# VH-VL binders against Intron-encoded DNA endonuclease ai2b (ai2b), part 14

Target 1, 262 residues: Intron-encoded DNA endonuclease ai2b (ai2b), of Dictyostelium discoideum (Social amoeba) (o21044)
Amino acid sequence: MRIQIEKDQLGWVAGLLDSCGNIMFSKTHVSGNIEIKLKLTDYECLENMKTKYGGAVKVSRTGTRYRLNHSEGLKKLLEDINGQIRIPVRVKKVKEVCEKNNIEIKYPDKELSLDTAWLSGFFDGVGSIVINQTTLENKKQLVLTFNQKNNQILIKIQRIVGGNFYINTNTQSGKYKYALYFTSKEEILQLYEYFKKYPSRAYKNKRIGLIPQYYELQTLMTSIHDNQLQETLWKKFMIQWDYKEIDEIQSGEILKQKGVIR
Key: E = the ipSAE of ESMFold2; O = the ipSAE of OpenDDE; V2 = 0.75 times the mean of E and O plus 0.25 times the DockQ between their complexes.

## First folded at step 6 (VH-VL)

Design s21 (framework fv_teclistamab)
Fold by ESMFold2-Fast, scan of step 6:
Structure s21 (fold): chain C 262 residues (1-262), chain A 122 residues (1-122), chain B 108 residues (1-108)
Amino acid sequence: as target 1 above (262 residues)
Amino acid sequence: QLQLQESGPGLVKPSETLSLTCTVSGGSISSSSYYWGWIRQPPGKGLEWIGDIYYSGSTYYNPSLKSRVTISVDTSKNQFSLKLSSVTAADTAVYYCAREYLGSDYYGMDVWGQGTLVTVSS
Amino acid sequence: SYVLTQPPSVSVAPGQTARITCGGNNIGSKSVHWYQQPPGQAPVVVVYDDSDRPSGIPERFSGSNSGNTATLTISRVEAGDEAVYYCQVWDSSTDHWVFGGGTKLTVL
């Protein structure tokens, strides 16, 4: 009873921390602190972490930040994610912070699967979901992507859900060298079913929910020969899809109402 | 080495427009990673942010100065400029230009010019 | 309009610890940056995002931010630390940077 809901939350937290969690040490915080940076639209996502573990949610010009340096909350978070961290560079940092907090680190005893919320949390930290206009055929293409510095975890994800690799050769913004991307309707709908069971808790969830409507519209377009009507229908869909600005305005209003900003 | 340098008249008459330019050297102003801004400091007083600009031309202004301020960017000259209209003696200050990093490693205003004193006097 | 309040001055003996406060309503929910302005010079960022230091800034500079008060702490104060220190936050309600009034640190 409700045990699965709590397990799903813990799996999501582990995936998020594994993807973009920063673990830091200082003379003031020798036991370590944890920081997660997300977009302003993801404020509630981080506020939920503050509710469970303590710490603080901070607002900057360009985003929102969760910091946890309180020893009891940090220990609770470490216990909750213990045994679920998979990315080698993150495992090293989690091991170090566990040692500083007298917690014995545990490692995953099973291969990555779609039976946990880990991939959902991971997607919320480093994933993207976009609609691109193709240059060759002047058509729209839905693309879902997972980004990483190393391809090892992406290879494991590919074994479970498919996808293709892209290598970013741009050295100026080469923070993430590798991407696992999805353009296949079959694979994207499989991921959609996964996200129905283990929802994204970030702004991206709004776009994930539009995946079926995207394919319905794409199919409908094959029957419409009126260019003006096609353009109008795509514009109506893209208003829902590109609602970033309005979501950011609404998130700002909510933060102002809560006294986080003035 | 990235360097910012303010230039413009050091004396402006009351009611006229104060005009300053910031020249960026050792780096490009055409970057999605930065805003380029103006800060002022009246003699013996604190810092006051005036506004900033993105290389696309998008601007943010201090609400207290918005009706009098225009910031513009010239990417071909690697410069950005400040115009402050209808000046009074209260606008006498050292004017600084600065770069603001807006990436995930947020440093605030990480590079500043040396500052230029502008006196409003008849 | 959002206001940051700093004490106008703080005095400490060499080798002691200086604490400079920055007060603001719910400032703990904002990222605070700290600038050092030596006499006759442009400001230099010494602490950003509440507690992080830029490369080249000594570890004796640290920061904290919670509730209604952010604090810049300078341990083992040196004569060269004499400067005016400013806190800064972004006010997302009105989309502008807000500076505190500044605190003059005197080492005597």
Scores: ipSAE 0.378, ipTM 0.672, lowest interface PAE 2.3, mean pLDDT 84

Design s23 (framework fv_teclistamab)
Fold by ESMFold2-Fast, scan of step 6:
Structure s23 (fold): chain C 262 residues (1-262), chain A 124 residues (1-124), chain B 108 residues (1-108)
Amino acid sequence: as target 1 above (262 residues)
Amino acid sequence: QLQLQESGPGLVKPSETLSLTCTVSGGSISSSSYYWGWIRQPPGKGLEWIGDIYYSGSTYYNPSLKSRVTISVDTSKNQFSLKLSSVTAADTAVYYCAREYDLTGSDYYGMDVWGQGTLVTVSS
Amino acid sequence: SYVLTQPPSVSVAPGQTARITCGGNNIGSKSVHWYQQPPGQAPVVVVYDDSDRPSGIPERFSGSNSGNTATLTISRVEAGDEAVYYCQVWDSSTDHWVFGGGTKLTVL
């Protein structure tokens, strides 16, 4: 159904904006503007936003960013995300932008739902997925994380998918104060099922797709008693997992060919 | 409010090292939002970026000057400094220090606060 | 290395509109900043991030950036607008700030 697919896509946009979107007002942009900043590897993700709503995608010292200043495209985006923004600070800003664009703001259901793409978009803005090598035990640990300055939304996410909190006490480091992290196989596989239905649109989607293979390999390792064979099999898997470095090089070459970077 | 002031010798002999200091007042150099940079302008010519530094000590240099330039920061004195070695007459210029925005905030100014500039003449 | 091309000079009469261009390969993918340097003074940012104005800069100053050309537009030009104008971008491929050669605006 086209209606369902379109609604799922709109949820992703709302989640992305809720996670890392900035809504700003200035004398030059009295009706407001929207900004999203991501890593350079996610340039195509933001180019998709530009195709849909207009605006501009820029390459900077710190990565890539999307800005939407145009009234028509801004109104279209506001209509598309209306009723789906959840972060209180962003809700306040969306309300102001809606008022300046003659749009009545709508609010989402109090409880977060896994029947929308919102969490996928939110993950694409502030999420991470990594494999840590433990030095002392020589074991690998898959970790999926959501990062925020405020724990309110992370508590709601925890209620529906689980996870554990980490509090960064060093706020001067420029890091998020709160992280909701997942190390449980059961919880991560439940998140994997969610992402199958509502895919990540960022580079991290390839790593999400490798989650089942990771656990299958981890299970296989319990039956292998040859240390050298175990190391060889993990090395082969890590080449697939570290694809992002290879894709970043390839993406860099493509962006150079397009003249985006040189 | 925030002010930047260049200081250092206005005359340097060929082959010697040009040394300048920028003093930041009315604000802290220890900010994650900004880089602190040096720009020069030879008489009658355009602006040329030399390099910049983050409060952590991380530096970026203009490739054309990289072999001769060193920028350092002293957070305790709220200062950052430029050293340009092996100078020639081509290095005669007005030297500016400036605050640079790294595009992490909402204010993407590039270089939003500049010092007055100091003329450095390379002559024997 | 990335190069920004500006016309060396632009002349306008008071009250007219001045347009100063900044050419660069796919410059529309980069954020362009514009500086005004009055004679004998340090530069002042007049437009940043393509089209935004700092507080205190008159609305007569505006900017645009798309494709291979960024433009600084100064409407209702005044004698006090005489200066050299520089465009600037960060080149992420070589990690350095690139300035245009500058455009001298003369108000006749």
Scores: ipSAE 0.251, ipTM 0.668, lowest interface PAE 3.7, mean pLDDT 85

Design s27 (from a2 with heavy chain Y109F; framework fv_teclistamab; at its last look DockQ between E and O 0.50; V2 from the best seeds 0.00; counts 0 for: pae E 6.3 > 2)
Fold by ESMFold2, look of step 7:
Structure s27 (fold): chain C 262 residues (1-262), chain A 125 residues (1-125), chain B 108 residues (1-108)
Amino acid sequence: as target 1 above (262 residues)
Amino acid sequence: QLQLQESGPGLVKPSETLSLTCTVSGGSISSSSYYWGWIRQPPGKGLEWIGDIYYSGSTYYNPSLKSRVTISVDTSKNQFSLKLSSVTAADTAVYYCAREYDILTGSDFYGMDVWGQGTLVTVSS
Amino acid sequence: SYVLTQPPSVSVAPGQTARITCGGNNIGSKSVHWYQQPPGQAPVVVVYDDSDRPSGIPERFSGSNSGNTATLTISRVEAGDEAVYYCQVWDSSTDHWVFGGGTKLTVL
């Protein structure tokens, strides 16, 4: 039937939890408390999780938080992600919460692949896609990045999709020690094809959708020698890329709907 | 273990600047986990938040006081400070400093977990 | 300019349950924090994020938040619980913390 296709799509939730899910136990919530914090602009994807599993979504001055601690919803989420959590510290926590909820933990039976939404969910938690201005030639460079405190999962991702490692020697203030980054057009377009099948559910999806336009513009710039025309065309593209006006309007609407602002 | 202690003059003349310092001990003010705030309480009245600061220097201020308030941080001394200009008798209060917990820069989820003892500042000629 | 409304006082007998309310428009969408201030002392947080307890606060302190009302509940009230209790939320429209007016709990 559709059980394998549904499992592949539910990989997004597992990938998100693997990347940034926090699983805690407290005296008040002995069966477990699952928490996901994202940027404020990602309110909608956390609200969709609330619709499916229950729990609460709240907003703050800097972000949005999904929290799930009631038994019915927790069991439903655990059953949906069971067998799809891949990061060891997260597997250990999921095992504990499964035990407290009388759910037999399952482990992945296959190596990481592009046939699930896991990588898309993982990207939504710890990934970024930006355009840097290179200082050497004052040219733009598209960079896609996966961040992590531990390199093991990034090595597995690299084996599938390539990319280069960066090691951040300053690990203070919660900064990630490792990054897998992509600057190659071929590698980024391969990831673009993956995201077409398993879309980002975060605000990053807007930028992912602009990847083909970025490369078309970059190619066009090789034939344009008027510096002011080049600057004008990039400015027009960057309005779409940044969508800061749209983000702030959408964030304001979310905050008004939740009573955080008027 | 972490402690906050307010210090500064207990008497300030009208129209002058109220200046207080909060010294952090048993921990570092240079932390991505916390905001550092000032709260006041007029005698017999309720609590009023004045503002806070992140160790990087980013601030938030109560709109009712924003035109008169400046909060600063000195990481080398493990201190943060409050200046309130053009004071009147209405600024007479007990002034508290407090630590606001910030996990993933969401401090409003967790409130103010450590408070100083408070210091009375009287505005009088 | 978010407004929090608390009753000025609540009186209960020892061993009974005190309920202190904090009213606000759509307060259920906000994280509510509760502070206990004994006479002459600094406040201490007793409940945060609607219902969570910091370390060292007994389980008889509990909280809830739904709709337009948050509630601090103190079961088996003791004489030592006599204090003023404040609720608090973040007002995102103007980016500042707001406290309620305070509720004086009197243990009879």
Scores: ipSAE 0.070, ipTM 0.597, lowest interface PAE 6.3, mean pLDDT 84
Fold by OpenDDE, look of step 7:
Structure s27 (fold): chain C 262 residues (1-262), chain A 125 residues (1-125), chain B 108 residues (1-108)
Amino acid sequence: as target 1 above (262 residues)
Amino acid sequence: QLQLQESGPGLVKPSETLSLTCTVSGGSISSSSYYWGWIRQPPGKGLEWIGDIYYSGSTYYNPSLKSRVTISVDTSKNQFSLKLSSVTAADTAVYYCAREYDILTGSDFYGMDVWGQGTLVTVSS
Amino acid sequence: SYVLTQPPSVSVAPGQTARITCGGNNIGSKSVHWYQQPPGQAPVVVVYDDSDRPSGIPERFSGSNSGNTATLTISRVEAGDEAVYYCQVWDSSTDHWVFGGGTKLTVL
């Protein structure tokens, strides 16, 4: 569903840009070119950007890309996110594109907080929400995660929302990422309350909406001694959760059904 | 500089299996940024995508050839291969291997940026 | 299956501008790539992502894509530009690359 980005939700654009945005300059795009890449399932997220600022959304085998490089759209976007960018390397690029478009750069005057949609945008870019089966207790554990190459922004997030750190190492490339993850019911429900005010605009919002039901089910499971009944109830829940079952082909079919791909 | 080179028999009999190998040099095939593809061109005709493979072994095939095509990758040899079964005269073509980018896996480029020189495979009795 | 339509041939005098079209249903929503294939040679990408140009490709080559038509424009055409040009898109519904039929550019 396409949702208009309202004035009080502009932080989402900034958070998204901070998390997965790329700003580049070329001979063809002297004023700048802003790109955002997401998973194919998040096509609607980028369509919301296009609706507000113009630009183009493309779909490929593995992902979707938003590109904005016309002057009017760039200026509007820059005006909206100015003063809200948090990641230093991104701030540098935003400064450059602002200068090229005769916009005075603004810097954040307040610490990161839950009073804006920035975290929501950031989560849509680099966040995940999954249910893992624990090996020790055969329990289904809900996990929310923020991923970054640099831990600085994650430290700032941890200060306001909590969570734990681990390093995710890619054995193939030798590269690693930092991850801030949440497994605590209290912390996750706090995030849920945040997302109620500043909703995720990505496909993962479907799972966010199921967080209360997850905990309700977990509580119910403790009172059920019939294993077959427990399995049945869990399967029913997972049908709703079925975000993991969406592969490239399924995503393509969804886009086709929506009339995006003919 | 990355280079691709096709190798294999230039002559295949009808009903047999066409087998080609693409050797990658100047770079590793074990990269998350690329797909490795096969394209063919019958004499005097246009380009036809056959399929491609990711370094993990995930494959994509042209639906019209899917039942006859097998693409594999050997990361230890920095090679990927094409097998086309039950060939006919219609499979006579210059076969190219190429490196493919994607929006999510790649960087700024999207498409096929490096091609082999191509190798002619003739199907004849 | 998704189909790309190109004119079979385009002729232009030296110094003039050649325009090669690639038609496809809602092609403007896809990323279009263009390849140049000189006689007896492998294809070379000359335009990617509708309008981006690889390093080493002259500025004379440009691309546009909107609606149902993508266009490769070659300004100040030279004899060396004589080749067959192919457009290409990824079809996400069937997960395969689609090429146009190719356009032979003849420099008169």
Scores: ipSAE 0.705, ipTM 0.870, lowest interface PAE 0.8, mean pLDDT 91
Fold by ESMFold2-Fast, scan of step 6:
Structure s27 (fold): chain C 262 residues (1-262), chain A 125 residues (1-125), chain B 108 residues (1-108)
Amino acid sequence: as target 1 above (262 residues)
Amino acid sequence: QLQLQESGPGLVKPSETLSLTCTVSGGSISSSSYYWGWIRQPPGKGLEWIGDIYYSGSTYYNPSLKSRVTISVDTSKNQFSLKLSSVTAADTAVYYCAREYDILTGSDFYGMDVWGQGTLVTVSS
Amino acid sequence: SYVLTQPPSVSVAPGQTARITCGGNNIGSKSVHWYQQPPGQAPVVVVYDDSDRPSGIPERFSGSNSGNTATLTISRVEAGDEAVYYCQVWDSSTDHWVFGGGTKLTVL
């Protein structure tokens, strides 16, 4: 999704950095450089960063990465995100890189707000949106998830948008210990309205756009008694929905196997 | 700590199938973090990637070799194997097995970090 | 099929800087890895993701990658650096690893 990052959308950059950004220092880049690594399907997400700040977007086997070591672009990015970084580890690194670039660090309001694009950027870094097929009743369930190693930021997100927590007790089965997940139609449609104003720039934006159609189809199915027609309509919808991300499939399968979602 | 070791016949006749096994020790092949691959090197020439496998059985093959290559995994033996059919003198090479990183594990490395010592396979009558 | 081009050989005197190039169409859009293969041994990664070093690799080894050329730079070259060096990228269009032809570094 090639959407320009305008002034009212700068929170997206801050959210993306907060979710998965790394700030590094080296002998050749003493003033610091920024790196973001995402799944290959999220390549366009990083192209948006390159378009605004310069730097380079590279591809590897399963992932893509953005590096910004260009002095002017780095300073511009720091100015744009200043006052919006929330994750303690990244706040520390942003403070350090700001000091090396003669920028006075600013801190955000304690509570999150839906009046910024921060949550959209954060979702692009660590979010997922999947449709699970429940084993027991052969029913479909739409699930939106935010994954994190620590639950502090997820608690703040829950305060403004709702959702439920899942704790992965088997550290080998998943990378992240905590997940905030959404299965409520009301909550997901509220998030959909948020994303209309502050769009996802990842491949996930395609699925976000299909949320209303999903619920329309789900409602329609309650009045259709022709099993072949039901199967045909779901199959047609799933062709639009069906792109594969290994970690999204794994996350949904884990939540389903644990009985947390249907 | 992790070590890989190739094994199999060092001599294969033209038109036959070359078969090699890689044994993984000091770590589990049943890891979602890695792919397990085969690379070859003809005497005096460069490296050529043959293909790799995920512990689930999913395979990727070099397009130039795809019609002749099969890679399989046996998680119970902590091994993966290469079969290359219809061999000719051009298939004479040192064959290496290697572990390949996946970015989704949180590692900052993309590529091959642990290699076997290599085994020479000569195609001759 | 995607092709990586390396010079067959590079010669430098001890203490000088060696530069080994890896040419590829739009290689600057890909992450490049570099391997050192001493005679008779398996390859060892010396630079990954264009410019990062694994633990244990001296800071004399560095990399860059932009446009159509990636470069492995070895400063203050030592006799022990003699080896064949290979660049490597993943070609996402055909899902395979591509190696360069290798460059033999000779320290005289």
Scores: ipSAE 0.406, ipTM 0.684, lowest interface PAE 2.4, mean pLDDT 84
ESMFold2 (binder alone), look of step 7: mean pLDDT 92; pTM 0.945

Design s29 (from a2 with heavy chain I103T; framework fv_teclistamab)
Fold by ESMFold2-Fast, scan of step 6:
Structure s29 (fold): chain C 262 residues (1-262), chain A 125 residues (1-125), chain B 108 residues (1-108)
Amino acid sequence: as target 1 above (262 residues)
Amino acid sequence: QLQLQESGPGLVKPSETLSLTCTVSGGSISSSSYYWGWIRQPPGKGLEWIGDIYYSGSTYYNPSLKSRVTISVDTSKNQFSLKLSSVTAADTAVYYCAREYDTLTGSDYYGMDVWGQGTLVTVSS
Amino acid sequence: SYVLTQPPSVSVAPGQTARITCGGNNIGSKSVHWYQQPPGQAPVVVVYDDSDRPSGIPERFSGSNSGNTATLTISRVEAGDEAVYYCQVWDSSTDHWVFGGGTKLTVL
């Protein structure tokens, strides 16, 4: 089952658009269109958009894209996100597309907070949740990240939820320079509570649901001295981590074809 | 201005290995945005994709050719190369190298945007 | 193996509209790219991502993609448009680029 985008969850759409949405105009679509491009593992995000607003979801080698041209769905989407877009370059584009569709633009009336689904949608667009093997004490480490080309929005997120900055000084064109990352159990569990109220609509939702089990296993490992038993328990957990259950058959088939899930 | 140029023997004997190199000029092959590919076209027939490579060495091959194809990259020379083993007359074709735009993070995703001029390889004794 | 089907040829008079089809199972779920190959030359991309045009390609080139058929439309056809046109998709089941068989556009 797909997680429906109810009225109290419209911030998710705004956050997704703010993270990686493109608003464009063409001769054939003078009133504008919206495009979102994501990694194939995040395909379900775009199916949620298509379910609510119409449009089309396409698959390519590098990922998947959603397009919504001038239609009833575009106007509905604009009304749903109005007053919730926060990143200046997106605000400018939303203003332009609203004007072309006879909608008066609204601006956020409050500072960014965890009282909306905005951060959840933003995470679905540019976030990641991974488990890394560390060289220190041969431990596994759960890491959540948010990536951006500039750090302004990441600073605002840090004020609310914490995290640490990583700057990639050798970033080439098309790569993100800034990352806000989370490795603290306390901070990650606070984010987990947020996602319980405002769920991710990407493949990442299933991994987020495994966070408590991950920390239970980490704690259990401190009491186990048998390396083979430790490996067996981690392998069992990683099966759940790597082979997530897919809510929709079509999304599952595409992910199977791409070799992400078998 | 980015340019790609194919080079290598224009005549290969049956059962031997066809070897071609593509030289990239006016831009770097060490780019996270692109794959670098080989396409062939037998005389009077259509285009057939052979495979491609990322600057890290990661490759994709046409399943029909995978057992015979090896593509490699040399970032220090700004080149990538094709080896096709056990050739037959059916491998006679014009061989093209091309740049493939592979990232979805930009506005300019459009497949194979720069092609070499092509080089004819004839498989004959 | 995924197959793209194109008509082998299309003929139009100068100033008319040419339509070149590319058939594939559920091709509307894939991004289609179109290449123009003039006689004796390397291919040039004329339409990408179903309907977008690269810089320098005239507005008279357009594309669509829905269901089992993608279409390249060339309006106000000129003699210089005479070429073989190829459609292309990425087949995610086998991880490779698939080209159509090509359509020769003749302007008479």
Scores: ipSAE 0.272, ipTM 0.642, lowest interface PAE 3.6, mean pLDDT 84

Design s30 (from a2 with heavy chain I103S Y110W; framework fv_teclistamab)
Fold by ESMFold2-Fast, scan of step 6:
Structure s30 (fold): chain C 262 residues (1-262), chain A 125 residues (1-125), chain B 108 residues (1-108)
Amino acid sequence: as target 1 above (262 residues)
Amino acid sequence: QLQLQESGPGLVKPSETLSLTCTVSGGSISSSSYYWGWIRQPPGKGLEWIGDIYYSGSTYYNPSLKSRVTISVDTSKNQFSLKLSSVTAADTAVYYCAREYDSLTGSDYWGMDVWGQGTLVTVSS
Amino acid sequence: SYVLTQPPSVSVAPGQTARITCGGNNIGSKSVHWYQQPPGQAPVVVVYDDSDRPSGIPERFSGSNSGNTATLTISRVEAGDEAVYYCQVWDSSTDHWVFGGGTKLTVL
């Protein structure tokens, strides 16, 4: 209960930091700062971090930023995520900031699995869930993706949950080169069951909750011959789906542009 | 090397429509990473954001100018344009076009990172 | 209608530190960007996201943002730093960029 709830929250925090956390050292904060940048729709997600650890959450046009430079909160966060960080570049930075704060770094005891909230936090940092139009017909395709500059962690995720790789050869400096994407109903529904147990804490949770309804509509559409009725039903669904839509364009457009989804 | 260049009449009569075009070279306007905006600066005064456009055609306008402003994009020509209707002497300004960027996409820049040189538009009869 | 307030001018000697403030209601909850506009030129971003610097901008430029005041700090000021400086935030309630009125930095 309480113990499990706390462990699940800490796993989620570790996954979020592993996906998009930035650890910095400055002349004003020699013991280190932690920064997380997310889409504006994820403001509440970062407010939860501020509530637990202190720090500040700020908003801009399309973005929201959490910065933790408060020494006691930073130490608490480091202790809470210790032993759960998996991406090598982030492990190195966590080790450095732990040394500056007199904390011994720990490493994960087990391989990545669906028995922790880490993947949920990771999804909240770099994941997307979108519905795209196919390029040949007016058909809808549900796509979940995980994006990264390096494919190592994505290979481990693929081993557990499946999915297919996409390599973006049009990437400029700073853009994600690799994507693990899911279009299979079977795989997406298995991810849905995972998220029921370890919920997304970002706006994406609302869309995840709509996955069963999406497939119910898709099945219903095979029995409807009236194109106007089909358009009306999809329009009603998309009103729910597009609520708080700011995040999905980049990943979805890249996949369409390369012909990965059609 | 990305460059932005404003073009259009430097003199506009009161009550007419001010029309400017920004030509983008050295890069594509059809990018999901950027908005393309217009900023103006009356002589001796500060910067005022007019509005911006995404390559899909989605626009945002300064509330104080919204009733008079239209921004459009032509991705085939790599251009975007500003129309400001019912001009008065108060619309006399240097007009800049700019690329707007959000560092959350993984870039090392934030805000308006590339600007045109600016073009003076005088509203006078 | 969100408003940013800047002092109209600041004067410093070469080698000194200039501090340019940007006042706004609860501006500490917003990300502040700073632009340098030399005489007769287009603006250039010198600090973004409160305290980050674009590549090519000297480390002498720094920023902070807390409460109702954001500050651009220019240490070891050089004659070439003479310009008008503008702060900028996005007003999410009306979906538009707001600029401060500008501060003219005079280097003697």
Scores: ipSAE 0.313, ipTM 0.639, lowest interface PAE 3.3, mean pLDDT 84

